# Ledger of designs, part 15: VHH binders against Trans-3-hydroxy-L-proline dehydratase (lhpH)

Target 1, 355 residues: Trans-3-hydroxy-L-proline dehydratase (lhpH), of Colwellia psychrerythraea (q485s0)
Amino acid sequence: MTKNIAQAAVKFEQWQPKIEQESYLTINSLECHTGGEPLRIITSGFPVLKGNTILAKANDCKQNYDQLRRALMFEPRGHADMYGAIITDAERDDSHFGAVFIHNEGYSSMCGHAVIALTKTAVESGVVARTGDVTQVVIDVPCGQIYAMAYSHNNVVKHVSFQCVPSFVYAKDQQVEVDGIGMVQFDIAYGGAFYAYVQASSLGLSLVPEQQEKLIAYGRKIKQAIIPQFEINHPTTAELSFLYGVIFIDDSPNQDVHSRNVCIFADGELDRSPTGSGVSGRIALHHAKQQIVLNETITIESILASSFSVRAIETVCFAGFDAVIPEVTGDAYVCGKGQWFINAEDPLKYGFLLR
Below, E stands for the ipSAE of ESMFold2; O stands for the ipSAE of OpenDDE; V2 stands for 0.75 times the mean of E and O plus 0.25 times the DockQ between their complexes.

## First folded at step 2 (VHH)

Design a07nb (framework vhh_h_nbbcii10_fgla; at its last look DockQ between E and O 0.01; V2 from the best seeds 0.00; counts 0 for: pae O 7.3 > 2, placed apart)
Fold by ESMFold2, look of step 2:
Structure a07nb (fold): chain B 355 residues (1-355), chain A 127 residues (1-127)
Amino acid sequence: as target 1 above (355 residues)
Amino acid sequence: QVQLVESGGGLVQPGGSLRLSCAASGFTFSSYSSYALGWFRQAPGQGLEAVAAISRSGGSTYYADSVKGRFTISRDNSKNTLYLQMNSLRAEDTAVYYCAAKYGWGYPRTPDEYDYWGQGTLVTVSS
């Protein structure tokens, strides 16, 4: 590289909105993925959200700043499968911070891949002070309080485990007629969000990347067929009373793992990770069906063959449900830093989604 | 939790000057500079009226006709502080003065558009 090229590149790198350019909003982020699923951690420039609970803060964002969610999730700053976390003040005195989860359809109550990425980056950035080889990180999320453990070796977080909220079976052995597919059998379970669990082989589906379009199409159709026919009520929190997604399950081609888990969530997003809240609901199903005992760890793969490990560590009674406390283990990677500009004069400032 | 706290109010004679300050705290994400800021006032028996507003960077300002040439709005983003220099004060300027913050573009003159408000500081212009 010549001296002139290197000097030009430096000037491009140093570009910033001028003081006189009132048309720009600037939002900064830390870019991560967990098992292939992206997480844009919004670190500055976003409005302070109102509310005494994380769920109330999410509602404030939905009511007053949803265009900013779109600007950061949709093209050109994001994409159809983008996922983010807005860092907030904790709702509880004994939590380190809070998080509002955002994606292309809106907001989620729980996101295991995000908890893993947030926990690792909170420790490695010093947001949570390291307390040795194991550091506890406590995060308030819309569905409750998440206790996570960052396991370090030589000051590098190597994996993260987190305890999920009480997870339980909501409905077993349900059926719904789905146009273009036929009769679909499913269970409903809660692991931070409600999912319908469907055996992929029963529908002629394979949990491989080549079938992503069919998996998304089936997941959308099944979700839309279930919603009007089944009442989903969270026992303590009305705002969590909705079907978040459909999880297809099947055997894995890898003999060293228990199974594969592919979640179609939100408005047709395919989770590149095994879905933390999904495996939490799944371990509750397996425990309720007497297929697994407490503290028995299973490893579940995503469509990309990335994996989480999960176990049920305790049984509890949660608002009349026989629930378990799952522990999910995985890892994440920082893959970038972002500085995003939203220009008031840009006719496409709030993004668009083509898919 | 976001807080805006006004100071610098008090009793002043007609023709005098006061400098109001508004200290901002509780902004996570270093987001103070993403807010346009304004001063509003409420005289006894009256509604809130806009006095002055300033853009996020401080590059653009608005003044009500009743205060043009007498009041100056400014901000120091490094100190998270908004100011109102009030000169040539008149009895009609007697009011409770509030600072307010609005996220994003624009600095509207309507109170309902502002996200956060101070508790107010009383300015009394009288002998």
Scores: ipSAE 0.437, ipTM 0.799, lowest interface PAE 2.8, mean pLDDT 91
Fold by OpenDDE, look of step 2:
Structure a07nb (fold): chain B 355 residues (1-355), chain A 127 residues (1-127)
Amino acid sequence: as target 1 above (355 residues)
Amino acid sequence: QVQLVESGGGLVQPGGSLRLSCAASGFTFSSYSSYALGWFRQAPGQGLEAVAAISRSGGSTYYADSVKGRFTISRDNSKNTLYLQMNSLRAEDTAVYYCAAKYGWGYPRTPDEYDYWGQGTLVTVSS
């Protein structure tokens, strides 16, 4: 019988794989969240991804290491709503590093919550050298090169702004019949990913935690209904030519907040944050509809009342589309460090999801 | 390495005009990985003031209220040069004018957001 639990606890903490007797893969991570949306930054132990572009690297991961994605994203190491980033070499010479984004379904083209967290941690960790109170961080992601700025005070990053890729409206005033829901009105816009934007009230949805199951269900159904009926083609990058998610929009109960939205993406993941790429596409949509002007900042909150601020800082022509450059601002927090072990003999080594 | 070199400063009478140039090296204006550019000025005994800014694409510009309608910022991608056309100059426009660059889209509005600075060129408006 152990009489000193503290001593026992240390032993538990000191447990290590018996690499001489068992085959383990060890992967380390920095655990973060942005507005409540998790980001598992995979820092070491992951196989080196092949390819000269982030998309190529993502594809290499998909083709050769997708089981590791599952191992890290799924239970028991993760959960159905986990999100991760595999840090890579930069694609471009003027970028600091690259990132492959992973989630429960596979791979994403862009996530702002991840960019915010990566930027913050890159500066605070010294991956990117501080240049003062404002430090630039340039990250290659699947959808392109992202320019971010970390704003620090007393060597602590207080918030991050990033400039997203040219964001544009792809389709306006569309509709689709969804089984069990009815006719759904939606717009499609691109902010690093294509989203269908839906007014929640039109479907009797409330953007509150109590309705998370319904939101997920509706989001999934709507997404699946749109995909076969609406062809999405990114004008320059075929790999980005798909509907990434559905974003429900509603008013905010907070007077100082422009609106609330909830993004359902991947295979029914509910973004806990306002969704950086989502609000990027959204600001393009609002701009196109003349609901906002250039450099007008609006605050969008998530289902958790976490918020991003977003504004269009520039208008550009992007491959024939009238586009804007969104600037998204938010903050992230480091919430832990992870060391993950994958035992080759574990029948559940590649994870599972029960929903 | 990014370098910015201002020129065109000098003495001018009130109501006169002057054109400043900023020759940039170390990056290409027309590239995707280009910079937003701006002009700042510092009058004697005063702090650094934003004068004008222009986005990478040139599609967006900023002007301080004090120079609106009088100054025009432009960039020539073929020459890798930023310009500030200053018309209807006033005594209060007397300052050292600095060119600055920031990587990325849009334009920065505060000096601390810029990455690179020139050495400055003196503009003196006096009768």
Scores: ipSAE 0.015, ipTM 0.374, lowest interface PAE 7.3, mean pLDDT 92
ESMFold2 (binder alone), look of step 2: mean pLDDT 88; pTM 0.896

## First folded at step 4 (VHH; framework vhh_6qgx_2)

Design n1 (from a07 with S31D K99D; at its last look DockQ between E and O 0.26; V2 from the best seeds 0.00; counts 0 for: pae E 22.9 > 2)
Fold by ESMFold2, look of step 4:
Structure n1 (fold): chain B 355 residues (1-355), chain A 124 residues (1-124)
Amino acid sequence: as target 1 above (355 residues)
Amino acid sequence: QVQLVESGGGLVQAGGSLRLSCAASGFTFSDYAMAWFRRAPGKEREFVAAISRSGGSTFYTDSVKGRFTISRDHAKNTVSLQMNSLRPEDTAVYYCAADYGWGYPRTPDEYDYWGQGTRVTVSA
């Protein structure tokens, strides 16, 4: 005869891995989103990454622990559009800490939505001590040193601004023939990562959630068509010399904002946020085209109508490029804490994608 | 110390216009949604209009839609209420209120800070 179980839910909560009987790796995280784009902040359990630079640490992960990246980014622990950050020691003496950015296809050089979430959680967790209502957080990332400002009210960080790396136009007025789409015109710009910028309306695309499958398909095709025909060379750092994604741009249904961005990055991942490094490259494009002036702020929406604001605060010459220094502002939310178990006996331990 | 100071009230004939202003100090203005409430004699405070912390969203009670416009100026730390086509029913003390967060609630109990009010009288 089956009996009901008193306090059943409480007893399920007490489950623990049987470490003496089974081999587990236990990884802990903070679960965040910025404008709808997820960030899994890996706080403990991941192997210590070796290297004197954030790029070297990312390469160590790629060479030695890429199966753990997949375990945390793919199903069932993640999903096809998952994004994460591994917290590391700083590369520079005047930075607070470092971060390696991971996702489904691999690694990225910059991630604005991640900077926003990391800055908020660093201050709220006491990793960076508060210095008042505004606290500076300095983070080493693969593309360089990021200066962020956390704006607090009653000890809650309410928004984050960050100054991005020198951002510039790489190639303007390019075109490529894409099978199944036709001739696609684009610009290439750098805002911490290289993106191809494409006007959505010229391809009959609408930047709405209902078209997410078409946007992903087009973004993947366009990226694959550009890669063999256009060489991407970062002027100072060879490891950053790759096209990260395609950003579709269009007017917004909301007349009170400048425009909308939808970034298809990695292997067909759709950014739910306006893409911080993407808007950084956009402000460089708009400045180079004389469409905006310094300190003119524009607001750019995501596919979910969440928004970032961005302005170019300074011009600089960066390795022969006419660059600007962008400032991006947004907000993030902590939506959970995770503890993830990877059992050596699990035939699906390193994850899978069925997208 | 937080202060919300309303100004711009007065006596106006029906069909006329007034612009109310609320100067905010002692807090990070861009972190607060702002609202106007009003109180007619013998009644509870009632919601009039709200504006989100960024200024991107506004909401109005039905009786003022199309006549009143709420706006905010982050450079001056002010919120304003442009009141057009005024009616005797709009006679009240108007209060500026601030609520910390992403929403703009419509009940007085959810607002953190209040001004002392400015009187608006609309004559027939």
Scores: ipSAE 0.000, ipTM 0.100, lowest interface PAE 22.9, mean pLDDT 89
Fold by OpenDDE, look of step 4:
Order: sequence, then C-alpha cells, then structure tokens
Structure n1 (fold): chain B 355 residues (1-355), chain A 124 residues (1-124)
Amino acid sequence: as target 1 above (355 residues)
Amino acid sequence: QVQLVESGGGLVQAGGSLRLSCAASGFTFSDYAMAWFRRAPGKEREFVAAISRSGGSTFYTDSVKGRFTISRDHAKNTVSLQMNSLRPEDTAVYYCAADYGWGYPRTPDEYDYWGQGTRVTVSA
C-alpha cells in the first residue's frame, strides 16, 4: 500500500511518545567507542543526581535511579558489555564537568576509555572551548580529577592523552587457589581502580577473540576467589576499596607492541580496549619492578588489537605508597546518537540480561 | 610552510653505515610522530622506522631491526636514521614523514607530511 517509502521513513523517524496516552521517560545519548569499548554518554533526560561529589552523585544514582542504569545498560537498549557515562556538574571549580560511570554491574571509579571519548566529544561539540590544536579538558570522576589533553588537527580531535591519578602497586607476587583453574599468581595495582594482573600464559590462556568466553569465565572466577581472600583498602577513599577486575597479560603478536592485555571487570564484562585505568596500574607495576623507566612509553593492545600508549611521567608519594602519574593516550570515535524511551507500561522497561 | 628536508644519503659499500637526517619546519614538531619510509626501484614505498612524539617508542620493519636506529631531536626539530650494516637490498630513496595521528605502525596515506627523499645506494 505504501508507495512513498521515503515519506514513511520520515514518519517512523519522527515518532514520539504520546504523553496523554502513555507515560514515557526520554533519555538522550551520544554513542561512542574507544578502541572498540562502547561508551554511551547520557546527555539529557536523566534525573539530576544529588550530591556535592561525583561519588555522592553516583551513590544517589545507585540508591534512587539504578533501574534507569539497568534500562540503559541492559537489553534491549544495551547489552551485557555496555558502558555508560552520566555527565554532571563539576565537583571542583577548576573542572569542566563531571561524569558518573555505569556498567552491567553498577558503577565504576575510573574509566580511561570513557575519559578519552568524553574529552574528544567535549572539545568537538564545543562543551569545552577549543584553545587551538591542543585543548585541556578537566573531568571530575569518582576516583578524582582527571586532566586530559585533546590534540586536534583541522578541527578534528586526532587523539587524547590524560594523566591518571597516582597509580601504585598494592601487592606483588600473590597467589590464590581457584577452583577448576589451580594456583593463580597475581599482582594487584591501582590506576583509578584496583586490578589483579595475571600472566595469561601461566594459565594456558590466549588473548584472542576466540577465547573470550574462557577469558571471561577465568576472570570472573579469579576475581571471586581473590575478593574473600584479599582485603583491598584504598588509602584515602573507602569507596574505592574493592577489586574491580582481573587483567590478563600476554605478549602481542606484533613484536613492536609491548604487550597485550584483556581486562575482565564488573560482572564479567570484557573490555574491548586496553583499559585506561588498567594500563595505568600496569605502568605503576612495571615501574616498581624496574621493567620500565620514567617517561618510557609502551604500547599495549587489546583483544581487538586496539592500542593505548602509556608512560609514567612522574613519581610521587601517595598516602604512603610509591606511586607514578600515568599518561595514557588513545583515540575515540562517535558512532551514533540515541534517544531512548522508557514506557511505564513496558514490563521489561528496566532491562534484562541473558547470559 | 611545512617542510621536511632529508639529507645524508649517498653511495656506500655493503656493510657500511649512513646517517640520514630530516629537518622539519613549518609545523609543531613535538605534536607529530616521525617516520622513515623507503622506495626501492620497481617496488612500492615501504615502512622502515617510526618514533613516537616523545621519542620513548620506536618501531622498525623486520628487515632493519638491529641495524637501523631512529631518533629525534626536539631542540633541533630533526629526526635521524642511523643505518648500519647496510645491504644492497637497502638501496632506495628514503623519505621522512610526519604523522599527527595515533597508532603505529601506520599506513603511508595516514601520514600528513612528506619529504622529497634522499637516495641511498648500497653497492655489493
């Protein structure tokens, strides 16, 4: 019956909820990825989060709007490996804006791939005024204040570097017995989040897409085994005192690349990127082990062969820990825009995960 | 005006050494990764070596590893290629290139600026 499909298409695109007939919440987003890791930037429509700190805002979300996290991260609007950022007012006067990070399990303290994407899009969108080819972007995140630099060419951001929080080794040469796997050797380091670092070869793991299920399974098991056996306490912030993920390390098939790693975090999410906070903790670990020197840049690639570069640019004492300041560099891409509707009448309005 | 000017090429015997230099001007040198490419007679341009913006990372094609060393001087806005143990198969026009982007090695089309090249001839 339809002889003008173009007109029909426009009508479909222009569909809007009928407020007089149904109750809808409308949330808008900018869809990005960094090295393949998704970032859904929630731009408008989300309830204003309460609190004076990013952590407080995250807690408000957790306590009062967690169903919306699920609605946006879970199926059908998202997937098991979705990652999001809710932009907020800055916590600090010298920051441009804040961000609450969300994923399939809950809330993150730090996300490098998100910082890169947020920085790029903030500059390109004009949220942060461009200052020539190099523009500083300062973002408040749960773990603290992040300084990022957007490097532009022809008014396009080509890459982003950010300085991470003081990163440090928390524990070296630890081991845990994991059911079905055996004894697992690991180190724990902090780069905005605490990670257990495991050599993949020691477990017969390959950091390739074909083994993603096994990596997830092992990562989850290892994480679950470590948590009850090893107390993690952040020296200044109790809210950061938890094991966020497990990072498997291996050689890269590219000999010119320092290494490859795969991060399993949250409830079995596999980071498609090298993991910004992960490589931050890693560089601290390598520095502590005298495997790298200050200002030495290494390239770390992900399971998708996407890469970050990372270096330690300064040594600092952080609350009694020998720490480094990591600089992480990467690039992000905008891959879409979203308008999401949550219908009060929809029995699946708050999402689901099938694994 | 952006310029990359290569120098140091010439004729050398197999087993010999050459040091190529590239002088950069007209752009912010520190914002760019630098690389050397080469084109042998009858062959396509190929990647030889690259150095990161900070100079902390270097990359080489397999055939030159252990023989060639890329370096840069930020004070002089120069990138150099020390070529040791030269072989006849290293004979080519060598080009200096600048890359604003990220991710190495990169394809030639991703580089923003190119020099005119300097000829290296290695005799048997």
Scores: ipSAE 0.008, ipTM 0.255, lowest interface PAE 9.4, mean pLDDT 93
ESMFold2 (binder alone), look of step 4: mean pLDDT 88; pTM 0.900

Design n2 (from a07 with G101A Y104L E110S; at its last look DockQ between E and O 0.01; V2 from the best seeds 0.00; counts 0 for: total charge +5 (limit +4), pae O 7.5 > 2, placed apart)
Fold by OpenDDE, look of step 4:
Structure n2 (fold): chain B 355 residues (1-355), chain A 124 residues (1-124)
Amino acid sequence: as target 1 above (355 residues)
Amino acid sequence: QVQLVESGGGLVQAGGSLRLSCAASGFTFSSYAMAWFRRAPGKEREFVAAISRSGGSTFYTDSVKGRFTISRDHAKNTVSLQMNSLRPEDTAVYYCAAKYAWGLPRTPDSYDYWGQGTRVTVSA
């Protein structure tokens, strides 16, 4: 029995793989969250992804390294609601860097909470050189090029705003019969990903943590019901032609807040944030319905009462769609650093999910 | 370092013309909408004109429509304001501003960077 626990602690902390005796892969990460939604920024140790576009890189990951996605996103290194970003070279010359987004099901086209966290950490780490209290960060993501601004005070980023891709309504006033739920009314809009927007109250749902399981269940069922019945085609990019999630909308208990979102995406992930791409599509929807005007800012909160502000800053025609350019504002926090080991002999090396 | 430096201000008689210029540096000029604001003595800063990132779109406050023209030169990283048919009520300090945004924001708080201003005085 050790009589010096402090010394023992140091030894534990200094543990390293015995690479001469065992086969290990070591991957490093910066751990963040935006509004409670986790982001694991994979910084080093991941295989270099091949391709000239972010989509190509994502596909390379999917085809050749998906087991590593699982290892990093699934238990025991992650959990069912984990989200990650693999930083890459930029696709475009005027971008700072690129990012491939990963989650429990696979790969996403856009993630606002990730953009906010990536922007903040890029500026604070020096990846992107500061240009004063306001610093531009341009990130290539699967859905396109994202323009972001980091606003700093005393060399600390206090909030981030990003301009999303042209966001538009894809379908309005749709209905689908869902087994066990009934007829569900929904709209479909695109904000870097396609979402079905549903009024929670119409289904007897409350957007509170106590109903998270029900929300997940309903979100999954609705998503699965819509997919076979509604063809979704992105007008310019085939790889983006899919329903990504279901967003439940309701009033906020806070009268000063416009509304509350809960996004169920991927394989039943519940976004802890208001969902950046979600609120982007949503603002397009509200604009189309004449519920908001151009440059009107609304605040949308999550199930955790974390909030994004969003506004449409421009109307544009995008491949035949009436679209808006959303600006989303939020803040992120660094909550840790990770070093992850994958032992080739570990039977659970590529992770698992029980949920 | 981000800089917006205005020039071209001065004294002019009513009916005269001035051309203001703003030289931008320290940021990606092509990614920013540019605008001119002005502050008259005893008044609040007001929007004058804006030009989109590409230069393809412009917006003017009503009082200057038909008289003022905003333009930008991407090669030189400059934004200009041609002011014709100047009036005494156009007397103000004119500010150049930059916004990293699509569209044409018209509120001061929307803009990220500001110049120090150039004074325009129009005599009767």
Scores: ipSAE 0.015, ipTM 0.399, lowest interface PAE 7.5, mean pLDDT 92
Fold by ESMFold2, look of step 4:
Structure n2 (fold): chain B 355 residues (1-355), chain A 124 residues (1-124)
Amino acid sequence: as target 1 above (355 residues)
Amino acid sequence: QVQLVESGGGLVQAGGSLRLSCAASGFTFSSYAMAWFRRAPGKEREFVAAISRSGGSTFYTDSVKGRFTISRDHAKNTVSLQMNSLRPEDTAVYYCAAKYAWGLPRTPDSYDYWGQGTRVTVSA
């Protein structure tokens, strides 16, 4: 018998699937959060995705490995609000690596909280060699190429800025009747994904954690009402032609910041961060409405009072749209390393949600 | 980025032996089952042998059973095919193939990645 806890704990820690147990699949990850929003960075054990573009690789995962997405995003390995990134080879010769973004409903084209976490961890892990206090990281994602900068002090990355893809207003001053809520006013903008932007006060909503169930319910209803009534077409890529979520906007209790965002995306996920692609679409809206000028920085809080800052650094023409290039700034933290087992004999191997 | 590189092909007399090797890179080797297929002149690609991810299960087409042995080496990321008692009808291009996760299928469409092939010629 084991005589002390150190020997017992070591033996529990040493557990591994036996080599003869063909039923186990092992997937490894680095666990992060950006402003409270999780990012599970999948590092090994996942199948190599086929395709010459990141979007094609995401489609390969959707068509051939969607059960693995569920296994890693749903309970018991994840949860209803889980978010992940599958690391891939770069699509472009001048990019460091690629990423496919996954969550409870499927796949996203862009995720600012993920870019921040990936950039920091790429530098701190040595995936991208440091070039001094500022190191550039270039990431291919489904919506395009992302240029990010990791800002270090004493070899610790303290914040990350990234340039989002061309971001533009798709539709302004729209309205839709939503069963159980009434007439809802909204704008649609693209900042790497399409969002509907709604003033929370117009619906009697408060952007506080105590109202998370109501915010999720309203976000789902509004999204469901918009989808059948409004055609969303990405100008260059058909697979990006969908409404990703609803972003509620309100004033912040913190007078030192511009405002607060709460994004309800995917299948009712609530973003704990201010939503990087969401604030990118917001800065495009503010610029198009002549509410800000180039290089004017605003700070936007999440429901947890974590913050991103954002500015429009350049105007561009993108496929007939008057667009801007946003720059988003934030920070992330590594909170764990994961080794996940999926057993073919487990009747719950592909996960579940009780929500 | 996934590469399967076969080697060890060549010309051999009937009744002789040959060992094929396939070096795998660009994926987690232990996550993939491995197989050998072959293509004789004028014919479709046919299944020869497969080996599970752990190496604990193997399958062979009837015509090679007892003569060919498939094996894998996790330290070197290689799969091998030892071919004994070779016959002229074994003449073909031999291909290494990989399939993610579970199962040992016998159809080419079930395999995810393929090597370029190595030619085996068995003379009478």
Scores: ipSAE 0.412, ipTM 0.795, lowest interface PAE 3.1, mean pLDDT 92
ESMFold2 (binder alone), look of step 4: mean pLDDT 88; pTM 0.903

